# VHH binders against MCM-like protein MJ0961: the designs that were tried, part 3

Target 1, 362 residues: MCM-like protein MJ0961, of Methanocaldococcus jannaschii (q58371r317to678)
Amino acid sequence: RNEELIETLNELGRKKNIIDILSNYLISQIKGYELVKKAIFLQQIKGAFKFLPDGTPLRRDSHILLITDPGIGKSTMLRRIARLFPQNAYASVTTATGGGLTAIVTREATEIGDGWVVKPGVFVRANEGTACIDELTVDKNVMKYILEAMESQTIHVNKGGINVKLPARCAVLAACNPKRGRFDRNLTVIEQIDIPAPLLSRFDLIFPLMDKPNRKSDEEIAEHILNTHIETATKDYKILGAIDIDGITVDEKLLKYYIIYARSCAYIEENQDLYLGEFDETKLIMPYLTDKAKKMIKKYYLEMRKLGEGDNPIPITARQLEAIIRIAEMHAKARLSDKVEDVDAEVAISIIDDCLKQVAYD
Short names: E, the ipSAE of ESMFold2; O, the ipSAE of OpenDDE; V2, 0.75 times the mean of E and O plus 0.25 times the DockQ between their complexes.

## First folded at step 2 (VHH)

Design e30 (framework vhh_enristomig)
Fold by ESMFold2-Fast, scan of step 2:
Structure e30 (fold): chain B 362 residues (1-362), chain A 121 residues (1-121)
Amino acid sequence: as target 1 above (362 residues)
Amino acid sequence: EVQLLESGGGEVQPGGSLRLSCAASGFTFSDYYISWYRQAPGKQREWVSTIYSGGSTNYAESVKGRFTISRDNAKNTLYLQMSSLRAEDTAVYYCAKDFSYEDWGLEFDYWGQGTLVTVKP
């Protein structure tokens, strides 16, 4: 057991605004967009493990769509997340094939003879991680493979005498531009999203990021990009972006340890033995919803559903309820809590509410 | 609004068969996996079977080989074909969209009204 590391991680979890600080640090290349950064950070923490009685895992991942004006840095955000962990993956729809996203079955000649071989695609390689899908709307034919992977959380291969199901239980962080490359402020957001309703409904969070003409904001963004490219030489190595949080130096390595620690729930007393040995996700004790959090989520969902019965481009369904629960669980885990409390529900509701208001006709 | 309406329950002798139906409305039926649950008197609801949007199926061990779940997306209808019925299968059978309040720990009723199946000697 590395006691000093565990003590440091627990101390970080107790710091005021730790989730806001770490989420901004995770994507420090882009100035602003604090809510988007928080959502992406929480996506990396993952929701609670839950299983159907037959052992089938339920979706614990929130899918995020960034629909942005040019110059916001969507591709920078996606590549940053793709590089965060080995199990994360990046693909651009401009170059991706259906098989490259799912799986390819090819015939390979070997010294022993010809055989059919399965080559895992992006979604299979991103299993238990995040698949970062750039330029989502550039090829409509590829969208069907993305939808299938998100729906089933498995890739079924039935070709060349091979019949297997490959796990693809990953978060999707996708990005695209509006239909005409830029948002038209005289049109509704939904009219400018070139994604079929079945695929669009799989995203828990949709962030329309519009470039408001603001000279000061543009200057700050430009300055931030320039400053991010400055490397500090420290004797033998160049170190980018270490920050100090009340005397604790947080670098890339410590940030990654924090995310894994929070994701694993190793901070919960019953799980501490698992941190040092075999990691059996089916045996993890996950934070549970408190009665107060349940009541708050239920109240908000019922109010949303009543308002959404009118002319609303995004139907309010059980998927929004599940999205709120997943994000609340992620927030509780991110603050190293064994309980999902009212503060977690409030944050989850605020994120969902902001997204829905931005894409609604109103 | 989500509406689920079960039908097809009744009284049968041990070894008999019944076919249950669930008519769904208020959501895009083909987009969701749909499950059958049952509740015997004085017991908690137990999962029976699930059919996924892609057509794959799973069954509780107690009903495997005896029950068959199927769906007709054109009719927005879920079915449960029950054979070799036993006294232990006596329960109210429920159609559920997504997850019950018991699975998520929330008292949300994504259930139908249920249909009673009674297996009498």
Scores: ipSAE 0.000, ipTM 0.235, lowest interface PAE 12.8, mean pLDDT 79

Design e38 (framework vhh_enristomig; at its last look DockQ between E and O 0.09; V2 from the best seeds 0.00; counts 0 for: pae O 16.0 > 2, unsure alone 64.7 < 65, placed apart)
Fold by OpenDDE, look of step 3:
Structure e38 (fold): chain B 362 residues (1-362), chain A 122 residues (1-122)
Amino acid sequence: as target 1 above (362 residues)
Amino acid sequence: EVQLLESGGGEVQPGGSLRLSCAASGFTFSSYAISWYRQAPGKQREWVSTIDSGGSTNYAESVKGRFTISRDNAKNTLYLQMSSLRAEDTAVYYCATEYYDILTGYEEYDYWGQGTLVTVKP
């Protein structure tokens, strides 16, 4: 059974536009927003395991911020992702305390008596997964902890004799509204964000999702919603129906398998043996960055830096370079490649470039 | 959803006694330490007493020897037996679960009831 599954997954990976197809299928409840869906899909695959010489892991998670007008269905997207894997988690900042986002220490009954117990917040709960954070509004007082979680992917707890560093190796998928509740077309996107600059800079991708009336798009959306309601009324509605890709039936289960298969790089032959024993992420072979891809990314980065020498609302730093690399890696993995190639770099650059243009110039 | 509901407040004469109750729901009551707080008019909220999950109790110096905190885990109810009441005990009394918020760096209680008013008057 496993062999057949692997064969099927490999076959899927060879299909043209498989990433686009699967990403759309992943969030089929919402019509449109293909780029956002693609980014979210890639986020679920995660980047490559990489370690510094001292053994410190490099962040392989991409953080995504959705800035959305009301009614676009951001919560639906976040909830969908939060339910995708057990390691994924959902929280709303409006209902969560600061501790709810990170961790709290409380006195509880333990096997050895009453003591302080650490309760994980969404970042810790989402370790090795994705933290889906809705209605992101950050108080200045808690910002530093969020920053730490997002950057170092750890949370420190020091209370009641507890002094621990909790792993929070998660991707962040966050959503928020514009500062005034709705986008103002007369203002830049960056001017309408109620997120501190330091936090904003830690997101790899920022997507402004504006509600723009468009007849064609609106018709498609309306049709989709109406059909959903009709199907629901007839009790024939499946939240996620199966799709056919060139004779392969893909359901939610297979989609999840594919994501995990890509994420783990189990498609690389050398890695197959590692799963038979004790899993050691340090031993996994990851897609390597080709010279062509490297050159392409470098070139783009330098060009972008040059353009940003002015008062740009979003400064271009090494963080953007790292973001591009991560996305390229994710893309390579998503297509089940053992190499990060120029095609992957191109897609990564395209996504980043689109985001930057939308945020900085529109 | 965590809910706390205080009851038993009222008017009492100095030297009198009163028993407060806090009905808890929405969490495993028996697993948590729970505390009484009070807020007098024009004053800050102050800690009164805590009972941990094991039944150990602690009291503010101002109420030590006069107040007794207890819990019934089967009923998910916290109690505060108050005796030898003084005018200075006049306050709204709250129950809350204890936690430390790592973001704030201090001990706090996340869930509060509406409180119950205790008035000690001649």
Scores: ipSAE 0.000, ipTM 0.202, lowest interface PAE 16.0, mean pLDDT 83
Fold by ESMFold2-Fast, scan of step 2:
Structure e38 (fold): chain B 362 residues (1-362), chain A 122 residues (1-122)
Amino acid sequence: as target 1 above (362 residues)
Amino acid sequence: EVQLLESGGGEVQPGGSLRLSCAASGFTFSSYAISWYRQAPGKQREWVSTIDSGGSTNYAESVKGRFTISRDNAKNTLYLQMSSLRAEDTAVYYCATEYYDILTGYEEYDYWGQGTLVTVKP
């Protein structure tokens, strides 16, 4: 048990605007899309564990699509998230195969003769992490494997005496360009997305990132963002790439511990040890929806369903309700709360509402 | 429609070399893992080598270090370079596609060629 580290993480979680500060620090390389950075940060926190009566886990992950003009740094952003944890993975559809994304079955020599061997693909390797999928729209034939992995959360292999279900319960952070390579101001965002409806509907959040004239370089923006957060810095010392938050120096390692702690170990019951090097997910304490948060989410969902009647490109279904709940749980966990309160529901609704208005109702 | 056609077999002395070719048609060759198998008289078919779509190779223990599998995606052709041949390498050599479609689970793409005979003289 590392009590000093736990005390530091708990103190950090009490700081004002901690989620905004840490999300900007996580992706300091791109321009100031604070809402997008917050959504990606929350995606790393994951929702609460839930199971069906038969023991099947429900999806706790939120899937994010970035549809960007060239030059925004989408590949840099995806590789940043892929490098965050060993269980995260990066793939580009330009080089990916169906087997490379799911599972490869091949023959290899064994001690008792030649046998079939299953080698896990990107989604299986990214289990309990994030699969970063670049160039999503470049190959339509690969999209069916991505859709299946996102829908089933498992990869089933039944070949040569092998019958196994490989878990692929991962968040998907995908990126692509608009149909014509760049956004056209005269067309709606949805008209410029080259993704079939079944796959598009799996993304909880869709963010159009447009290049604007007279913008600063990525490095200038990154330095500006870091400098604004360094105003909370102490004068005791300076670590390259670190930020200071009200007397606490946050570097890459502490950021990673905070995300892991918020994900798995935010609240441990009395008389239980916390082991930050290994997490027992069966013992997780997870935030619950308060009555106020539940009513707020339900009200928004019903209002959106009513507005979505009559030929909407993204229909409002039970999947949208689940998406709002996941993001609200992520936000509560990110502030180290055992309750999903009205503030968490409000943030989740705000993020979902912004995406829907940009893509479908703008 | 899927067709595999082996060639390059023949008679060779122990310690000699041969190069086998497999011409493929009727499918997107570059997207599939393709294997070499062999069958000696009175024995079951045994796996020899596989090369996947990314160029990664695997070999049976009996041929490792002696055989080299390769592919030319522009020519839709699979190769097996055989060196240091032994009498026990005498067999009919087949190429086969071994693509497993994870979405269907039951569309096994196990297509076999007609084979090419390799005889290593005693």
Scores: ipSAE 0.005, ipTM 0.430, lowest interface PAE 9.9, mean pLDDT 78
Fold by ESMFold2, look of step 3:
Order: structure tokens, then sequence, then C-alpha cells
Structure e38 (fold): chain B 362 residues (1-362), chain A 122 residues (1-122)
């Protein structure tokens, strides 16, 4: 029990722009890309715990795809998130196998003879966390395993006397390059995505990150390269420093506590006993969607549906509506609110709208 | 359509070395564990070693430290480097895969090669 810690976390949640500050702090290794950093930060907060009347849980995770030019720092962002929590995991498709992502089945010598053994893959290890998948488009055979894991959220193994279902309920943060390795200004963004439609549709947020002439100077790039070589030679990988937020010193430990505090909705007093005693996630109190927020989201969805009936090449479906609601929930939780208000809906809409416009119209 | 073809067997003196190969075709080799088995004259077929899809290796106690299994996924080839050979290692050596669709969770097939004879002279 740390009452001073809780008071500090609650004070942070009341700060104006706390989400912008913490998201930039979380991924301080690169400059810029504030919207992407915010989306990734919110992804770590997760949506509300919600259930259908029959007890079936609703999806809480949003999946993010980064399509980037080389040198933007996508691997740095993915590795940072993979190291954030023990439940997060990292894989590069270049070195991965279908079994390594899902489940490895092998034989081993045992005390009673030889037998088949199942070892969990990345999606299983990332259960209840985030699976960071780099170089998504390098191997098309591997993509089918990723799609199945994202769709089913379980891995079923029935081999050699082993019959198990392994949970794989995780958020996905994936990254790849455009078809030709770098964005071509003569082509639209959608033309340069080398991902089958079924897999692409599983991502709530798709961010094209282009290497524009004024985004980084040659000096900034050189400094990053040099810092990497210096750290490799010394084996001293830089840790996240501390920042001051209105008199509160925030380091990586406090950041992680904040994320967990927000994710679990432990800031809502009625929930605190559940985490100290007899836990039942169906009894958690979650931020509720206010009338203003509901109207705002509904209005945006209906407007986008009209555009989909016109000459809009990207259809707007109920999936986008659900994604907006999840992101609004994440934002409300990230500011330690018991309400999903119009400000939360506005941010969720702006994120989704920006992604759709960059992919569809750019 | 699945084919496994062993090669590299022969006669060798005690303490000698051999390298066996198994060429595979007709399935996605890199996604599955693949194994070596052996059968001595008049004996039951026994497991020797397995290399899983992630490249991790496992060995029967009788061969640990003397045999090394490896795979080349680009060439669809399984290898067994045998060293410090003993008379008890005399057997027909088989490569085997149990083709298994891990996405559906169902076994599809058991496949075996025809074997390659290794004889360690007394």
Amino acid sequence: as target 1 above (362 residues)
Amino acid sequence: EVQLLESGGGEVQPGGSLRLSCAASGFTFSSYAISWYRQAPGKQREWVSTIDSGGSTNYAESVKGRFTISRDNAKNTLYLQMSSLRAEDTAVYYCATEYYDILTGYEEYDYWGQGTLVTVKP
C-alpha cells in the first residue's frame, strides 16, 4: 500500500495535457510524430472492460500499423514498447517462423521417455500485453499466422497427445516499409501498402510515416547513429531520464505505475478492493460514455458513411465505429476519468480521421 | 507429394565421423520440427534428435554430445553430424516429419524417408 504514490498519480491525472506529455516521454528517443506517440501510449492503456449479457468479453485492444520510410525510428519505437512491460513481446518477421509466432511443437527427452512439447510463441507470450511485430511484409507465409492469431486470439494445438488452447489476447503494434522500400511521391499511400486486405482490415490505426526533407536534419540523423555505436561499444543502453511535471518528478517507474493505474481503472475508488482481494473483472466500474460523446461519435460515423456511399474508396463500417469508441475509452482512462466525454471522443475521431485521410487521399 | 531422401551413410571405423543429409520437398519445411530416427538390425526404431521450427535442438541421451542436428531452411535440408561413432550406432537412419497445420491444430500426415545405412565396424 502506497498512499503517497496514489495521490501523486491522481495529481498527474488532473494535469492539463498529461496524455501529450506522457506520450512524448514514453517515446522520447525520437522527435516529432506526436499523434503516433499518443496512439501508441493509448494502446498501452487499453479500452474499457466490457461484456455482452452472456459474459462474453468485448475487445479492449486497438491494433496499430506503422508504414514507414527507412530511418524514421520504427524499430526503436517497437523495441521501446516491447521492453515496457514483461507481458510485451517483440518479433521480426525476417527471423520468425509461423511456429515462433504462435507455438513451437517439438520432441524432448523426458524422465519417462520421449514426448511432444509445446512452447509458446510471441502472440501467446504477449497475452494481455502488446505484440510488437517488425518487418511485417517481409514474408507472406508468416502473415497468415499473424492474421489467424489476431482473428482467433487463441492458438490451438492438437498433436502427439497434446490438446491445448493457448490464449493470445494481445494488442498488435506492427511496422513495415512500403512496397518498394520507400514511399514514392508519384503514388498514393494505398497503392504502396503490400498487405492483403484481410490482414490490413484488422488494424484500427494505419500510420504512413514519410521521410520528408525538413523532418530531420543530417546532423540529427548522424547524432542518432553515433549514439547507437557509442552505446553498443560500452554496452550502456541509455535509460529513460526523468522529467518534471508541475513539481512532480516523473521517471520510468512512475510512468509504468501511471499506465497500470489507468489501464486497470484502479483510480476509480470502487475498483480498488477488487485488485487487493477477490478479483472479478466483470465487476469493474468503467468510464461511461456521456450523451455528448455518444452524439459526437454518432454524427461523425454517419457523415463518414455518407462519404462511403459516394466516391470514397475506403468503406466506413461498424468496425471503425467500435475503434473510435475504444480509443475514446483509452483517452478517458489515460486522464483518469470516470467518464468518456466529448473531449475524449474528439481526440479519438481526430486520430481515426487523420489515419483515413492519409491513407485514402494522400 | 511430400518426399524425404536421406543420404551420407556408409561404413566407418569406431571413433569416426559421418554427416547425414535429408532433402525435403512438398511442404513448408521451415514451419515444422523435423527429426532423425534410427533402427538397428532386430531392434525397434528409436528417436535420435529433433530440431524445431525455431532452430532449437533436442537429443536422445544415447547421442548427446556426439551428434549435432541442424537445418538449412533455404535448401529444405536436414543434417546430422555424427562424431565419436560406436558399434551401437550401427543402424538405418531415417528422417521424419509429422506434417502438422499449426493454424488448425490438426495432424495432416506422418512422412518418413527410406533411410540410409550407417555401419560402424567392430
Scores: ipSAE 0.013, ipTM 0.547, lowest interface PAE 8.3, mean pLDDT 81
ESMFold2 (binder alone), look of step 3: mean pLDDT 79; pTM 0.788

Design e44 (framework vhh_enristomig)
Fold by ESMFold2-Fast, scan of step 2:
Structure e44 (fold): chain B 362 residues (1-362), chain A 123 residues (1-123)
Amino acid sequence: as target 1 above (362 residues)
Amino acid sequence: EVQLLESGGGEVQPGGSLRLSCAASGSIFSIYAISWYRQAPGKQREWVSTITSGGSTNYAESVKGRFTISRDNAKNTLYLQMSSLRAEDTAVYYCAADTSYEDLWYGSEYDYWGQGTLVTVKP
């Protein structure tokens, strides 16, 4: 059974434009935004597991910020990703507390009796998955908990006689509106982002999504899908229809299997169904950077460093280099390769370049 | 969907008492625990007290011995009995419902919130 599934997944990975097709299928509810959908899809694939010589794990997750005009469908995108895997979680800052995002200590009836218990918040529940944070800018007092979780990748609880550190190694997919609720096309994008620099710098990708030229049609479509999605969420989860890719029928289940398989770089356990839980990083196959990819990434990074010398809203640092490498590795994994080739570097550079020019240099 | 409606807020003098109520409606079977939170202007939202579906209670250190949380299951209503009120207790008080951890798809449902009720302790 697994052998037939593995053969199907490997065949699917060899199909032309598979990453573009699957990323559009993942978020089929929203028309357009192909680059954003690709970035979100790659975020679900996750980067390679890497460790420092002392055994400290390096961040493999890319964080994405969507800053949008009303009606674009940002909440639809976030809820779609939150429902993709059990490890994913959704929260709106409109209703969230620091404790709801991190952890709450309460007295609860447990299987062994009454006692103090730590209730995991959104970031802890999203460990090894994606935390979808909606309305990021509506409450600035909550932003510090988000920043701390992104920085430390752990939540420390020292309350009610409990002293524990909980893992929160997750990707963050966040969304918000511009400072005044909508974009002013006469101002730079960065001037309209109401997020402190320390938090903003944690996002590898920042996508400004403005009303399209066919704004009314897009708003009507987004509103219709969002309302349908909300209604479905209270009664049942919205199920994707199947698509055909060169004779292979891809439904929701096969899409999920493909993502998990790609996350492990084409590794799964013998004689078992694909595991949707935590990964054992010691068993993963890591894609390596080819010389061509290294040269291409280095050249782009050095060019951007020169453009970023002086007073710039988003300084070009080692973080951008790491972001390019993570995205290139995600792309290689998404096509089921153990090598990061020039095509992967080109895609990663294209995504980063588009974001930087729209936000900092347009 | 769960809806929460708070009542009972108002002005009180230091050392006084006040009782807050929170009425829960909608899909209440998803409620694992229900809590009181408070927020003073310019401050973080602070947890005050929790009561679970099983009746277990817990309190923030700042309110222990002064506040009592209780619930009426027949009315799906929660109460916060506040005694020995201090100036630092001045805040908007919110009722919040926690859903079952089995529903990991909807993190926002973890924190269903009411509109809030203002408590002012005037010297």
Scores: ipSAE 0.000, ipTM 0.092, lowest interface PAE 24.4, mean pLDDT 75

Design e49 (framework vhh_enristomig)
Fold by ESMFold2-Fast, scan of step 2:
Structure e49 (fold): chain B 362 residues (1-362), chain A 124 residues (1-124)
Amino acid sequence: as target 1 above (362 residues)
Amino acid sequence: EVQLLESGGGEVQPGGSLRLSCAASGFTFSSYDISWYRQAPGKQREWVSTISSGGSTNYAESVKGRFTISRDNAKNTLYLQMSSLRAEDTAVYYCAASPEDYLEWLIESGYDYWGQGTLVTVKP
């Protein structure tokens, strides 16, 4: 019965370190990278629906960029997230076209004759989900379509007598390698990111994942990748194994239910296919900032603004403030709270601070 | 405590009219921009209309010419007069209050003050 499922989900939300546990379970195929996994998990939870007083919608999704040395498993992470929900999509820039990312208009036969048909691209198919964009820097001509989709959250089609506006309100999880294929430890991270400033500034979180000269860590990562590759080649499809959280068995299905529930407190029907569009209109989670959280976020933003006032490759703007607020809302939702408290602000600040120090100031 | 309480929802036939009200308490109503949002089953919450503290109005394209937003600062009440109602207008309607100052709004952007909602059903 749905009541039993809802009780289980609420009980999970009260467990200590639930966000850390579930985020590690979400991307269990990759060893380590706990902060990255947490950020990607929170990205799936999404921020609050917000509008400016003039009715202009604010972006509720956080965009994440993984810039990695070869062999880290960036493609494995992206494909895992792309397969999580039907709304999620994967594309590699090596094979993608502008139309393949946005929309294509083709002439096709219909029951009533020949006509123009709109074929949705990756961003449109990923509406209300996550668009996983691999090999981001391999073709700079494609980057403009990615930037436009991220900025407008809509795709305009005006071709073949068709004039329509398609929603593309999705999170972007992108991955690439540094300019020369691997990080040079003698150069700043920002000097090695081959992305124009307008596009780079759209990413709330930038994670530089460097291959450290640690033989044990390298062996563990290599063995994990090899074993995953071998298993994929020789066996039938295998879903994630179940884990136990203080007497509650969590499998793939329950993880998906938790994410959907945290997004909107959706009413979930037992024995039904998972449906992202279903909402319990009386239980929509719209987290609000408490006074303590507001004060903490404002203080950090002003401190970072002051620190960044020199010549800096990543200027501190209202975008960083918006990013902190989005992530704090995601964290509150992930623990099933309608209040953004000091703990949520602290986690959001910690994640943003770690990224800024690695990319902009260290 | 800040509270917004919507009322006036119900069932109506296509082409009919309905007036929604939102009673506000716990804040200086006259200093806030106040908006109507709606959420249809299975869809995202969408903006419908806003009235500024100064009385300026703005409307979503889908409701222009059919809906009228107004406010009564003496009664701390927001109204939405709906006419020529269509099946697509079926939704739960929410009242939301946002500060006029963009920086204050951005600092408070983790929340607007939201009401409980009122259901409008346009029966075919």
Scores: ipSAE 0.000, ipTM 0.191, lowest interface PAE 13.8, mean pLDDT 77

Design e60 (framework vhh_enristomig)
Fold by ESMFold2-Fast, scan of step 2:
Structure e60 (fold): chain B 362 residues (1-362), chain A 121 residues (1-121)
Amino acid sequence: as target 1 above (362 residues)
Amino acid sequence: EVQLLESGGGEVQPGGSLRLSCAASGFTFSDYAISWYRQAPGKQREWVSTIYSGGDTNYAESVKGRFTISRDNAKNTLYLQMSSLRAEDTAVYYCARVEYFSGDTWEFDYWGQGTLVTVKP
């Protein structure tokens, strides 16, 4: 039932540590990395729907980059998110083309004869969802298409007598290895990221996931990933078993309903497409910044600007302020609140601070 | 209940041959393209080969001419015949069902558990 489902979702949102519990449940295949899991979970919630004075929509989505040593499970994380909703998509740059990421127009047989057909690429498929881009750095010629898609949020097709604009408003969850395949602990993280500054600056969050060279640790990580794949394959498409949260049984379906509800505060009936529905702005959770949260975010941003002044690979600009606000709004929405409070600002600052200190300032 | 189960891995000498199998269940096998991937210790997962529902095949350059992908739709089974094996072919081999493809880009929805191939001198 609609009413019972909504009551259950609202009750879940009031549970202590709900975001930590749900984010760990979302990516239960990977041991540890709680902050990364939380960031990825919040990315699925999306930020507030806002416009510039001229009517131009502001970006709701936070883009996340995972730069990892082999065996950490980045591909497992990406594939888990790609399977979360029908609108999410996975691509590996090892096989991707510009057209495969955007759109391809081909002549094909149809029910009424031959005609030109538009095949949507990864970014179009991921509209209103997440595009999971694996092996980001293996082909630099593909990077321009990724950057353009992240910037424009639309794909324009004008080929074969077809002239259409396809929406591509998606979050990007990208993953790659360091320049030489594995991190060198004697070099800075930024020196080991093989991504041009214009593309790198589009990512709100950059997580370097390092593993120290150790035979036993590598074997343990590999065995964990393999065992997780075995368990996943033998449990049908249900990667997650049910968990109990203070008397509420949460399975994968309820997790998905919680995420979609937190995005819009709109109920989507069980038999409908969970990701596609009529957009009603009056039913959106549009959290507002409280004075306390505003003060905390401003203080941190100003301190960061002082630290980041100069010729740095990731410039500290209004983009960082927008990133903190987006993540704080996502956190408030994730706990089903219409207010961005000090707890939301604290979490957003913690995530941003971890990324910046590891990538740009440590 | 969609399942993919790999078998046929083991130890082999350089220059030797192995045949891997992937048994599929819970779906109409003949309607789907299926791919082989591999992951060597300490390295990224890499694509090896794909066979499309229509029977067309594609191969990674590193295995072209040495590996042959095939399918038996009556038995719901995918095969990878590996010949002229090298130390660099040592990896866990996975089969994966293609959910969709757009040109050169694929989305996968189900993966097998993997089977280990070790090429020892």
Scores: ipSAE 0.000, ipTM 0.092, lowest interface PAE 23.0, mean pLDDT 77

Design e64 (framework vhh_enristomig)
Fold by ESMFold2-Fast, scan of step 2:
Structure e64 (fold): chain B 362 residues (1-362), chain A 121 residues (1-121)
Amino acid sequence: as target 1 above (362 residues)
Amino acid sequence: EVQLLESGGGEVQPGGSLRLSCAASGFTVSSNYISWYRQAPGKQREWVSTITSGGSTNYAESVKGRFTISRDNAKNTLYLQMSSLRAEDTAVYYCARTLYEWPSGDYFDYWGQGTLVTVKP
């Protein structure tokens, strides 16, 4: 049966516009924001598994920040992603504590007597998944825990005689409002982001999402949400109805299998076992950059460095180059390719370019 | 724009020591991940050691305790201090700048020309 599933997943990967279709299906409750949905979908695919020669894993995750006007649906997007897999997690900074994000050490009765117990926080629970952090800017004291998790990919606990390092290798999907609660179109985007430079620089992608008053667009969005709920009800799915892609019925379960399949490798051999939340049994294939993709990415990077001359709050560095490469690898994986082609580089550059022009490129 | 130039190789007796240097230009050593690799006659290229932008160091098991990687930020130069050399250490030694991953591929990795180390029997 796994053979039939793998054949179906491979067939889906060959379909025209599969990444655009699946990314819109993943966050179907929100109409529009196709580029944001694509970025979030690619974030779930994750970059290629990479290890230093000593076996140390390298960062494969792209961190995404949504800075939005009220009413855009940022919380809907975050909750959708948090509910996608057991290893994903949601937290709102309005209610979160530092310990709730990292780990809590509490003295409790255990089967072996009274002792200290470690309760994993959001970042530890999100290990190998996505931590969805809502209302990022409401408490600056909490930001230090977020930065620490993103930098070290490890939560260190040293309390009550317990001294352990807990893995927290996760993608961060964060959301917040501008400083004034809504965007002021007379100010630059960067002036309205209330995040310290060290934390802000950890986000590969920053999407400023502004609410445009448009009655027709609002009606279309409302109709789309209602239709999605109707489809969910008729299919006996609570969150998401099924869609048809050239004769293949894609429901939430098949979407999840596709993401897991794409996460582990560009292609999986027919007789591989597949697990939700378990990837060790899958053959890991790292997509390699083709010469055309390398030249395209390098050309864009060098052009951006030249244009970004001066004291910019987000300087153009090797970090942007790494971000482009990670996203290009994610896109190649998402179409089940073992090669990063020019099409993958083009999509990655388009996503990065949109973010940089909005935020860092004035 | 980026160039790496290795030096300090030569012939040495078993148990001897050598210090290799890698002069970097077109980038800042302290801001990048820089590694030493070696290629023995008839074998594939093997990783030896890495120093991170933050200054952390890592070593292959075969050289751990015998080799020390370091850098001089003012001179923009990477070093590999080799001690207790063995016949098995005979190889061409390369330094490499890695921009994003290991292995990232030749295009975004800049390699030096190499320097030969021969440990005589």
Scores: ipSAE 0.000, ipTM 0.211, lowest interface PAE 13.6, mean pLDDT 77

